# VH-VL binders against p38851r773to978, part 35

Target 1, 206 residues: p38851r773to978
Amino acid sequence: EAWCYFQDNFKVGSKTLFHVLFGDKSQVFPSSLFLCKKGSNLNNNSYWERIRRAKEDASCQFELCRKLQFQLNRTSNFIKDLLWLKDDNDNFKLVLQQRVTKIKQGYYFEVEEGPIIVKFPLCHPLLLRVRFIIAECITSQGESLKKCDLAILYDFNYVESIDKLNTKVEKLWLFERIHLNWALRYCKLEHSEINRKTREYLKKFN

## First folded at step 13 (VH-VL)

Design n39 (framework fv_erenumab)
Fold by ESMFold2-Fast, scan of step 13:
Structure n39 (fold): chain C 206 residues (1-206), chain A 119 residues (1-119), chain B 110 residues (1-110)
Amino acid sequence: as target 1 above (206 residues)
Amino acid sequence: QVQLVESGGGVVQPGRSLRLSCAASGFTFSSYGMHWVRQAPGKGLEWVAVIWYDESDKYSVDSVKGRFTISRDNSKNTLFLQMNSLRAEDTAVYYCARGIDYEGYFDYWGQGTTVTVSS
Amino acid sequence: QSVLTQPPSVSAAPGQKVTISCSGSSSNIGYSYVSWYQQLPGTAPKLLIYDNNKRPSGIPDRFSGSKSGTSTTLGITGLQTGDEADYYCGTWDSSLSAYVFGGGTKLTVL
């Protein structure tokens, strides 16, 4: 049985960790650091080894899915996150990032516009079990995107149906993907403050 | 008002060096990637080099690699192009341009500075 | 020589429509957004179109852009004498890690 996306083996309380399966290894460190900011004991060396092993397992399972002719277009062998997009008819869709051009301290990417189901022709829907931690930065007007006044962290739990996912996210807005490393480095936000600002962000787009 | 002003061009012998400058004003220079684009007499536009806003990444066209170095001073809102081992084919008007996204487009251009490499 | 191919010249009468083509490959036009630039004689280039089909403020709607596969097209309607210029397409080439321009098209209004 091949897993097409992510193995959600790590938990912080009742929540699971989002993994980057095929990326520059430097890009996977931010997700582990994110758990440390949630007050977890992730600075334990043995725990870091456990995370490393699980990422290797998930990578192998995803590679098997790819070798069975499941295709993700991976420019420069780099896959990061999925993006949430709102279309002209107020429908939300989850789109896999298809093209990425590496820049030493960042990435530019092209988003695939097709329906998500068409992108996973050899993966049964019941194998789609993922969780996302997405970061977005809000800055003061006119400030650089690298200077973060507020990082908003979104935790999404995917259950085994695209229809069910769309229903849960119909009130959410477009999320612009940012690299987690800079947000984790420059922002000092508590979980309650992040949740409050997430609600404010949603109001901004209605 | 956004303004880009190039300087430092001139006439030089093959094998010599020149340093071009581009003075930027009217915007937050440290927030933008900056490019050099050149145009030989009677020819089309040729992209030369780019530098990221924080100097973390740089790219240049293969024909100038090892000879040209792009740099910037964000405290002085100035972009530079150090040109070493100049060749006759480097003769061109050199434009400074502001980039939108590293791989995007150029929304503002300078007036250009002329570099002539001749014996 | 140029990575992107444009016709060297195009001409039409005032009030007519003209179309300028630009052809590339999967590593440039097929991969990245395309922009178009206008260069009037003796001046620096000016942005006409970005993100395949968008106009910056101040560019009239008689200028349009479109992209299909590995090719892109600049359309100009209601031609005016002031449109006589060189026109360049441009995009990022992922295989070269460089921005590339077309060879340019000289537009002559008859």
Scores: ipSAE 0.000, ipTM 0.429, lowest interface PAE 19.6, mean pLDDT 60

Design n40 (framework fv_erenumab)
Fold by ESMFold2-Fast, scan of step 13:
Structure n40 (fold): chain C 206 residues (1-206), chain A 117 residues (1-117), chain B 110 residues (1-110)
Amino acid sequence: as target 1 above (206 residues)
Amino acid sequence: QVQLVESGGGVVQPGRSLRLSCAASGFTFSSYGMHWVRQAPGKGLEWVAVIWYDESDKYSVDSVKGRFTISRDNSKNTLFLQMNSLRAEDTAVYYCARAEYGWFDPWGQGTTVTVSS
Amino acid sequence: QSVLTQPPSVSAAPGQKVTISCSGSSSNIGYNYVSWYQQLPGTAPKLLIYDNNKRPSGIPDRFSGSKSGTSTTLGITGLQTGDEADYYCGTWDYSLSAYVFGGGTKLTVL
């Protein structure tokens, strides 16, 4: 399946959503929830109803929990790296602004690592979180995002200044960290319960 | 049996300090986030603070920021709330509670803090 | 005053049904799972409903929860005298970085 974290030439228009699917392979971003290429089904009521149901009814299952836990750990590490760019001698806003100023059209930013350029596209954890919220708020007919203010905060076409963007990124990071820790604890407890039940079952044959 | 027991409450004058403790038993304390919740006499529940299982993160309600500090000692299975610069509006029963993601279970029985001159 | 709004009181006769409402915003109920807590007079609160509509072990099926948009409701059927208590909804609010409770609803069994 097509994942966008390391993909070249991927670009989407403002308010365009990625196809939301449970991913098959682990990647840096929470790809278990998103496929970062192939269109959008904005005109499909059943598609948006399934996305809403998946969010509301989602429960961690053994295999999905392990996969999500791995992806969330990688996502947390990436977010930590963004914060760790803040040295004791540097202002956080300036360091974060420096990284995000490479954003072109609001869909990705480029980080130069020696002789290579690494692209961080729209599927970045912070943007992916916002896209998930946007997906939940859009109706089948491509209806407006009128009731999804949080989604608009991170649409780069609506960002008036880099300082405003940095403030919104900081708030989303705090929110994401809380959510990621809760998701990891949820998966950990379910995994432990499944292991306990498996051990109890095996006692009958011992 | 999973249990939480609070202690350290009492009657104090405004501006003084108290340290509340919550002793946990019957579960792996170091695997759970812990919360403090208070209830003023005849009033509803008010969340006060949380501390993550690994101490990587802490949050508190704005009205107590700079005055109250949540901490824990995983080796002793104990949660703490250091309350400085106490005010009359801090008068309440203080409960500790174990975090289960979006809910609290179990709760302690509470310890009473009265700030009065 | 509370971030989540509940009616201050509700009442009904034994055997009847009551519904307790709780309304919030997109930063709390609209985004997160909701829990309900029962507080009997003179006791600590007890978890009654978690994840919008799930019951912990030991909670009878007379108690139910539901969520729609930025509101949630607690339903109690077959009302009993022992159900007289204060009921609180609660959830995390990401804009406040805080857990928030409703103001509480006093249930009186007539």
Scores: ipSAE 0.000, ipTM 0.430, lowest interface PAE 18.7, mean pLDDT 61

Design q01 (framework fv_felzartamab)
Fold by ESMFold2-Fast, scan of step 13:
Structure q01 (fold): chain C 206 residues (1-206), chain A 117 residues (1-117), chain B 107 residues (1-107)
Amino acid sequence: as target 1 above (206 residues)
Amino acid sequence: QVQLVESGGGLVQPGGSLRLSCAASGFTFSSYGMNWVRQAPGKGLEWVSGIWYDESDKYYADSVKGRFTISRDNSKNTLYLQMNSLRAEDTAVYYCARDDYGYFDYWGQGTLVTVSS
Amino acid sequence: DIELTQPPSVSVAPGQTARISCSGDNIGSYYVYWYQQKPGQAPVLVIYDDSKRPSGIPERFSGSNSGNTATLTISGTQAEDEADYYCQVWDSSSDHVFGGGTKLTVL
């Protein structure tokens, strides 16, 4: 089994997310910026076919708020890509990008206009770690809500295989711990098991 | 360092047209949304128009819809505002501003547009 | 769109704390941004995402946002802080809305 990381200050799971969500889009995120070990599930077509064909109940579906709608400026016939963009000041931010889909490609997440629902092909009942990113939403009554959480999934085994983090990644893990309890209610994962492993890992930094 | 430089302002008659330009440097222009914000003499700031980094979306204040057109050329790192059917109420300094997902972190020096007979 | 209301002017003595309000219906549900503008100059971002400072902005600038009022706070106000201050939100309808502006006078 192998693991992929974003080589800079983001060591856990980001390569897997971008590879799965966008296919091999080196234009979006240069491959040279990632650390990847051979043999990962990222490069196993049978693994991804199995995930894609899983019953809905066996897949993670994040319903972030029944009354919230994500305002998108395109039709539902487009794919929404999750991008982690680096600006000229070395700040990273997560962006939903809409693009036209001409042919069936890869295993992508879907974001629908309406109650925010995010579906991921990486959902395993007890093997996932989630991270929430805040996005702007409007309620169904037309009220503005400046924050809605947008879920990003990691293969949880990536967390268990990492022994050391630098200061920036340590702060990210502390942030993820705070949001994990809330995220697990939507993903229907075993809360106690994932929290136990996350808590034990974070003890290294306390 | 980030720089935004506006040009194209001037005196124009009511009903006339002007095209403003904003030359960007010091950052990856194609990665940012861009906006035009104006300020009438002695008055406050008023948002005019915005465009996404890939031109997939363009937005306009109600006061300029149908008259103004925002566009960009990512190969030239330049933002444009085509202003048609100008009115006296459009008299203002027009600022080009970089949009960092909801806020304007860098602004140009502004270019004055005067609509008068 | 939300309507943002600011007091036209606020006065403070040097070294004292200045507070500039930005009122809007349910503004606490929006991210609020603050800009400083000195005469003849372009605006400068001083606070983003309710309470965060850009690089280069002194730590005496802080912000808060809850309920119907957002506040820009300048502690230990200096003479060079004298300027017009504008609040701004990005409405989910894709419109940007500015407050009317507040002239801060350092006595």
Scores: ipSAE 0.000, ipTM 0.430, lowest interface PAE 19.6, mean pLDDT 60

Design q02 (framework fv_felzartamab)
Fold by ESMFold2-Fast, scan of step 13:
Structure q02 (fold): chain C 206 residues (1-206), chain A 117 residues (1-117), chain B 107 residues (1-107)
Amino acid sequence: as target 1 above (206 residues)
Amino acid sequence: QVQLVESGGGLVQPGGSLRLSCAASGFTFSSYGMNWVRQAPGKGLEWVSVIWYDESDKYYADSVKGRFTISRDNSKNTLYLQMNSLRAEDTAVYYCARDDYGYFDYWGQGTLVTVSS
Amino acid sequence: DIELTQPPSVSVAPGQTARISCSGDNIGSYYVYWYQQKPGQAPVLVIYDDSKRPSGIPERFSGSNSGNTATLTISGTQAEDEADYYCQVWDSSSDHVFGGGTKLTVL
């Protein structure tokens, strides 16, 4: 199988995930998700260097968790509106995720869109970069299965708050929530612990 | 065949400056991070500095921070180390080494830098 | 950063197994790399990612890494294996750390 390199502010075909502003509406938030084309020969230094950089970025998120949760609870209507309405090239970029791979077996999440595959490891720091919030709107063709799902692996309470504000219980994907909650709990480890665990997981990918 | 060839070493007085070069061939230079590693006479290996393949990240050992600058020119397949404010303890053979994301799979022959007098 | 400690010297008879240790706090959570350096020569990578051999390195070289100790093992040691051996890790803080080196003498 093909491995991916990261790309900031991207779209994956017709499916997109967006960045949310927290507290400063003038700020531009990047994304750090990997993209690759099936059959591509990957540059190993590009791939692993980007992961290393993302590890350092992710560690900075640990102290931001409480601030983000507090602001989220105060700005629920603002966030809900942004999650539905912004998916063009202004201040927001929108990315869609369709599935979660098996926890404890592959140590990663996988999204497919035609010849493009996006892979990121469980508890991978690429989902935790400094000064940005990544939100996923999961939709089926002609139907929205979930208004928003935040792929943030560092704060259980933060993701729970988003879900409470944006999703009715009838529309909750229990299977995905179980897997995401496991990853979130894992990623609340100390900075040194998350770096160690992330390296252990990355050893499995080579 | 991968080859790394260092040059620019020599004798310099304390407080002086030298610029080392490492010419790379036999691989896609722009795809690899590069390191400088030194070895004082009769002593062990000491990592000095790293630069990533696209120049986005540069890191230095505490002993050389603020004095040494690592750089590269991907169009010329060349790595550089600018050494300023040299001290007697900087006397060493300096190796350039290719970084296959965490380990040094190929090394140059080394160039001797002597800080004396 | 992690500090790596190696014994300064190890002696072995020809054909005997040599074991060189590299000790560091929780080193088992890092990838460990091993280099061979003969007098007057540049270092040569002999083991990467704890236990893997580069092309051209004899099968008698092997590595392991767990807990607080990584080990380079040379089975059926030959005269040409006489050299200095260094372990190395890449720390998450972007620093590369070398052990102090071990001189292997083949008696």
Scores: ipSAE 0.000, ipTM 0.425, lowest interface PAE 19.6, mean pLDDT 60

Design q03 (framework fv_felzartamab)
Fold by ESMFold2-Fast, scan of step 13:
Structure q03 (fold): chain C 206 residues (1-206), chain A 117 residues (1-117), chain B 107 residues (1-107)
Amino acid sequence: as target 1 above (206 residues)
Amino acid sequence: QVQLVESGGGLVQPGGSLRLSCAASGFTFSSYGMNWVRQAPGKGLEWVSGIWYDESDKYYADSVKGRFTISRDNSKNTLYLQMNSLRAEDTAVYYCARDDYGYFDYWGQGTLVTVSS
Amino acid sequence: DIELTQPPSVSVAPGQTARISCSGDNIGYKYVYWYQQKPGQAPVLVIYDDSKRPSGIPERFSGSNSGNTATLTISGTQAEDEADYYCQVWDSSSDHVFGGGTKLTVL
């Protein structure tokens, strides 16, 4: 149930939130997000296995989120750095600053879609999923995935210039080095594809 | 090796009923949503009905709502489509298809249903 | 809610690029899937999630999806590619919608 903060029909730019995060059949969360939304029968063995995997991942992600909140108060602001990859103008900058301030106060990060405001909790599995997808994109997938992942926070039409993108991506790489090490330590995800790619990336900077 | 085999098609008079079956093998049937898709002779594909892997949700095209019922038996790896109040417009090849969260990655060979007097 | 429109037919010479469109209101808001169907056979998935190829599908098949139009592109079209092609989306109600189909003729 704690996962049911977003509906399948919530649209972010040109995709639904579900399809932006979970269009890959190999991902853990697709069925969990849908099942939470529907309140499905829990007596099916395959359903319970999916819920077990999602629950384990959520516990891992919340531990990482607690470490990120500590860092947000001291060193870096993950949400602020992430959103900086999108087009920057005076109105957008003010909205981002206000949302970052709200997050530090324990508020939800608010995403606007026309007249609709969706509250996006910082310590939610979906936000940390976007982080791991971005890390994969930096190492192998390329520009399209970055646009899709960033679109979860805003419209696909908001893209920063190529020159600024490179600088911000480098900042995110440095930020990720610390937090991915914490995730590996606390979540014990040693055999996952994401952890393998993370360890390869960390070797490059250690 | 994934395999889907449809059966139960045939000739039926208007107003009659038929039950189609789809026998699945080569994968964990209870982990996948399943769908029925039909194709009238010389026409395009039309989605008919879908069922989630745990039977929690069933969906129907407007053209068949109230007349068709989708069901499954995970212990027998079998999908069913109960078709009632059949009309000439229901004449089609009916395909069983596996749903991999939005798309149909495996299809059966189809079974022909002819509704005629 | 969404209706998908495809041209009824597209003709291309062997070795040329075939482009099959699938139009729908805000179709870019949805993932598009493409199926190939040869006479007397069941459909075969050739593109999923707008642009990804299943294992075993030749590299000449590619897809795109933006705004109100998704496109299936077949580069260096071969005689064996002659078939009916269908686009499909899964909308927020979990209903599946197919386009009307396009007959690709390789002359």
Scores: ipSAE 0.000, ipTM 0.434, lowest interface PAE 18.5, mean pLDDT 62

Design q04 (framework fv_felzartamab)
Fold by ESMFold2-Fast, scan of step 13:
Structure q04 (fold): chain C 206 residues (1-206), chain A 117 residues (1-117), chain B 107 residues (1-107)
Amino acid sequence: as target 1 above (206 residues)
Amino acid sequence: QVQLVESGGGLVQPGGSLRLSCAASGFTFSSYGMNWVRQAPGKGLEWVSVIWYDESDKYYADSVKGRFTISRDNSKNTLYLQMNSLRAEDTAVYYCARDDYGYFDYWGQGTLVTVSS
Amino acid sequence: DIELTQPPSVSVAPGQTARISCSGDNIGYDYVYWYQQKPGQAPVLVIYDDSKRPSGIPERFSGSNSGNTATLTISGTQAEDEADYYCQVWDSSSDHVFGGGTKLTVL
């Protein structure tokens, strides 16, 4: 599958950020372009020009990816994506994890960690909010890079991560409410149903 | 034990209509998506349609879009398939099947639909 | 949408290993499900999520899925395993796609 608009301008460490934001349609849900927008007008040429310039700004792209790689390397050289795990005390942790082994359209990542196999719903609202933060870092260029708290992109406690994401992106969530609702419907799950399925699925482990 | 029982099949002329039913028992019907799958005589399985547990999502195979309508009545534990503008190539045994997040863990016995002049 | 290709038939002697393939572009990115169908009967799920067995399915049934090919393996094949076998994926937005089916004959 094609790695699209960054193929010609690929920089060391940029693949992970590109994969989350603008990866191939089989790996990135159809709503990915929506997740990159700050506003609602799809015909805003100035907005799309900013995105194009951000993608082509090799320096900006490289610095963002280098900072993200630096934070990931400090936490773990093997963490690349979000994984929801149940710990020994029945607490749930949302962590960045390498080794996503399977992508099921509209439903799950499957990740193997020793004897444990965890399926994470791809349309979970937390993943959409994380993509909003990453998209904001890219599409707002220098200003978004300064505002992006890369520390929240690795090793989360589920409750703490949601609280931090709500605080940082609440205004974007509210302004993009209609588009977010569309994206959730496109994934064939509503917010409450996504939460129900996630809880139900996690109860199958231990 | 989970049981799915189809009914409503029969002989119909091209251009005609039929409504199939699937009575479910032995599980909480309102918690599962449901599918219709058909099989022409001597041929393989072909997916027809799916309906989500709360009726929020309905999808159809391209071969039946605009002609077939899937529906359900959770108060009666029953799944339906309304088939309009029937063609000879719609002749098949129609199975209802329970959807457990992408796979069909239980199937009915099937009901035969024959479209012939 | 993905198109799934299965061999039309596979023959094995009793006690031998049967392997039924299911080929499709990037099928390794989808979960594969396998169904057994005996004459005059409804299909029965024998493998789900590439490699897992439902309760009641003998352990001689196993599955794998990587790249462009999924495989159903039946070790120590028994006469009662003679049936048609279908692979299935859930591809794109809710399109369930079946393979053409493979008739397993136990000689």
Scores: ipSAE 0.000, ipTM 0.436, lowest interface PAE 16.9, mean pLDDT 61

Design q05 (framework fv_felzartamab)
Fold by ESMFold2-Fast, scan of step 13:
Structure q05 (fold): chain C 206 residues (1-206), chain A 117 residues (1-117), chain B 107 residues (1-107)
Amino acid sequence: as target 1 above (206 residues)
Amino acid sequence: QVQLVESGGGLVQPGGSLRLSCAASGFTFSSYGMNWVRQAPGKGLEWVSGIWYDESDKYYADSVKGRFTISRDNSKNTLYLQMNSLRAEDTAVYYCARDDYGYFDYWGQGTLVTVSS
Amino acid sequence: DIELTQPPSVSVAPGQTARISCSGDNIGSYYVYWYQQKPGQAPVLVIYDDSKRPSGIPERFSGSNSGNTATLTISGTQAEDEADYYCQVWDYSSDHVFGGGTKLTVL
């Protein structure tokens, strides 16, 4: 089960909240790709296993990720999402999903383009930053929280060695923990409910 | 094998200063946050101060804010606690502890600080 | 910050189950950590993330955490388990909070 649910009418973006929590320190903490789809089950996401393995085989997989990230940055200004999918033939493909952020009424995040398939080797950790984005949940009297998409996208692009990558992966886990807790609190869920969902999510990382 | 060794404790008069050191070995020191935790004679554990792995953030208990300064030297694998304006209630064994995402998985043996006339 | 309350002492006969509580408002929403401290020694982590054991900690140690109470359980308690036990939580951004400690007496 997805770790958080919000109203479908939501804003994605939080420069003010991020500034209150971390100031301009986003560059100190590595950024990751964390994509929560409406109704998605994070427990079976192979992404989490790849993050854990990054400590053991960081240099080879990380080099591939950095080369891919460099090429992606050169070829498209609209890449906002990076997904790893297993195709019908049991091969893993890197799938890029372009999204247009609507800023008419604040920060909005909408998928307007289909996935772009990139024929590159599997790479981990799956870490690309586009912006520090969190969902803003709106509730009204008599209504309850509903399932929605929440995307947190991160970048990991200047680690030079296995030791540095292992440090970044560990910092990433801590950063996701802090960020996830703050994002859920921002949506004004009850303290116990917010922390229960956060604990359940984080307990998947042994 | 992870080891943390504290030093610098001793007897000091109220209003005096001491600097504690914690020498770390057996792990990549620069990858972990570090904390100081103290224990007054016959009393429980009390968190004092913490420092992020890269020195970007430092945290202090309200009882020591403005008097204590935490620092580290990653090139020497050493953690420090500068203690100024010491009070009788600062008398305690001070432990160095490694912070692994919010808990302390390894502790030093502690160094005794006694603030007395 | 959350305030953690532990009973000052718990007594148990050898081979019996000891239960040490750690109470705090909505403590079930935090990860709880448990430390064992024997006289004259530094604390040792015995449980992390509510219920997980570090390498080298006997299987008789277990933990739980829900609602307003976290519990450290020691099954088949042995004389060597006699010690002070402390619970701890971290408020993700700043403070680490310890309980007052519980002295476990075996016999």
Scores: ipSAE 0.000, ipTM 0.438, lowest interface PAE 16.5, mean pLDDT 61

Design q06 (framework fv_felzartamab)
Fold by ESMFold2-Fast, scan of step 13:
Formats: structure tokens, sequence, C-alpha cells
Structure q06 (fold): chain C 206 residues (1-206), chain A 117 residues (1-117), chain B 107 residues (1-107)
């Protein structure tokens, strides 16, 4: 059984950014949950131009999203496992999604609470080891993921997979910061708050 | 350089069995899904079977379900197709193909399977 | 569930534009891929994700996909482009679906 908790919820207007720890607290791994309002400019042509420019700005030379195997079938189910989410004081339950589809904007999830789109920045180094989890969870501030239209979650085995690639957690944190800054640019969110909270998160596991 | 090399094809009688192998090199085999695609002489391409990078999911065309079994050995960088209860209509060149983001970016040379009495 | 239909043959003169169609119900909502196969050879990917070219594929190859028809376009067709062309999509079950193939003759 795996557990996780939500860390560092904050708001900019109607948008919310989360940092999520998934698995054992003794593991050092970066995590984030990024929420955008449903129907924002994720599906227009200008969105893809912003991502292309951000990729160039970040000096990204990787096409890791192409190396993550996806089915383009609209009814494909990539997630079958049931997981329990909990912090060290409370328990949360997952609403297991039944279908995952790759669309031109990202991943489309059909869940009980309504559809959710998961979007990844191009060249994100974590794409090969990301486990997608749909959850009807409450954050530490009482906020629900039911209205999420964009989320990125990380598996607790992520550190193990990166160590096998002879990559330090610090280097991985740098790759994540570069790619998260792309997402923040096109979603018009405050970069400084994210960077501050991420450093505070990593200090807990030094 | 990415290479996929098929082997194990040959002549077999109806009702017989064959096991095909695909030896992969030049890339991290354990990070990619793999597929088998066949082509009957003078005919078009037909997808046969697919397997995820971690073996968690296997897929089969309706025409081969229950007769063919796809498997892989990531420690040996090798893909397999066990073919049982072979029929004349299974006669084809069998290609091994790498699945990169939902499409087949590299193909092997193919191996001929002939099912004949 | 989707069935892909291609014309069995297309003929063009050298330097003309060849257009090969791939028809399917609401195919514009699926990603389409195109493969080139020359006699005695394995297929080669020429277009992925509707309209993108792999490294090494000449710029004269382009693709489009909208409504009920995806199209592979070869501008300024050359003799070396003579081959069989197959479209491919992922259907709503788990299957990979190929079109029946189009023989392109450059004469």
Amino acid sequence: as target 1 above (206 residues)
Amino acid sequence: QVQLVESGGGLVQPGGSLRLSCAASGFTFSSYGMNWVRQAPGKGLEWVSGIWYDESDKYYADSVKGRFTISRDNSKNTLYLQMNSLRAEDTAVYYCARDDYGYFDYWGQGTLVTVSS
Amino acid sequence: DIELTQPPSVSVAPGQTARISCSGDNIGSYYVYWYQQKPGQAPVLVIYDDSKRPSGIPERFSGSNSGNTATLTISGTQAEDEADYYCQAWDSSTAVVFGGGTKLTVL
C-alpha cells in the first residue's frame, strides 16, 4: 500500500498549485500538482507556440514525451491499480478512473466527478516514470481536486528509477524547475512562490 | 544505431507451432512498447499483437486471440511471439516494430512464416 | 472500431502532386500515421501525429487530417517515391488499424 499527502497549497486568483508527496516520507522526491481552470487556453494554437518557445528558452534538448509509450485509443485504460492516499493523521480515498485517452492537449481522464485533462510540458524528464492517479481528495486547506482540469502527480518509486539512471535528486529538481517554469508562464502564475515552496519541501528530506 | 532482427520463421504444417524472436539493440529496450505486424504475400499490413514496456498489458488482434502469446525478456533485449494452432491464413512475413508514442518508428527486416500442407 | 479506407492505386507524372486519402468516420479526432513500403523492404514511417515528419524524411511529404479524411500529400513527386503507402490509427478497443494500402505509380 502506498500513501501520500498534499503540501504547499497556494492560490493566484482562481488558480491553485499543489505539491504532493506520494509514498514514504523517508524518500526524497519532488512532486507537484498544478491546477488550471477548465477551458483555459490549453487547446488553441497559441498554447503550442508558447510551449515551443519555452522549450527553446529552457535549452531543452530532450523529447522524453515521445519516449513515454501512449496509446492513442480514446478508450484505453492505463491505470488499473487502486491506491490509498493518506497523510500521517488522515486517510483519503481514490476515485479510480476507468479510462485514459491521449488527446492533442494531453491526457483525458473520465472520472466520476467529471472529466479531467492532464497536461505535461514538453521534454519533462519525469514522463517515463509518472504514474497517473485520479483522486477525490481534500487538501490540507479543505480544497477538493474534483474541479481539477490539469494535474501532474509523481510515483514514490520515482527516486529509485532516477538513481538507476545515475542522476542525483538535486539535478532532477533542476530539470523539474525548468519545465515547471514553462507551465507557469503559459498559465500566468507566480514563479517565485513555487520556487520558494519547492526549496522548503526539499529541505525536509536533507 | 537502432536495430531489430527477427528470427524463427519457417515452414510448418496446419495445427503446428512456431516461436518468433526479435533481438533489439541500440536503444533502452525496457523503455519501449513492442509490436508484431504481419503481411501476407501480396497483401497489406495487419497488426497482430502488442506488449507494454513493463509487460503489464498485452494486446491481440481478434484473428489470433487464444492462439498467439506475446512476451518479452528485458534482460535479454528480446521480444517473442509464440504461435500455436497455426492456419493457412497465418502465412505472412512477420515484422517486429518499436512503439514510440503510439507509432512504429523502427521495423525489423521480417521473418517469413509459411503454413502449408 | 474505426475502419480505414484507402484507394488501391494512384498514378502521377514526375513533378506532379500526389494525394493519397485515408477515410474513416470522424478520423479527424484520431492521430493518423503514414508508412512507405518499397518492394522487398520493411515499412518506413513518413508522417506521424497527422502532419509531422520524422528526421530524414523530405519536406515534399506532408499530411493533414480533418473530418472524415486524412490525406498524405507528396509535392513534386519523384520516381523514388514509387511505393505502397499505408495509413494507421489506434481504434477505440486496443487495436492498431491499418488502411488497405495505396500503390503509388510514378509514370
Scores: ipSAE 0.000, ipTM 0.437, lowest interface PAE 17.8, mean pLDDT 61

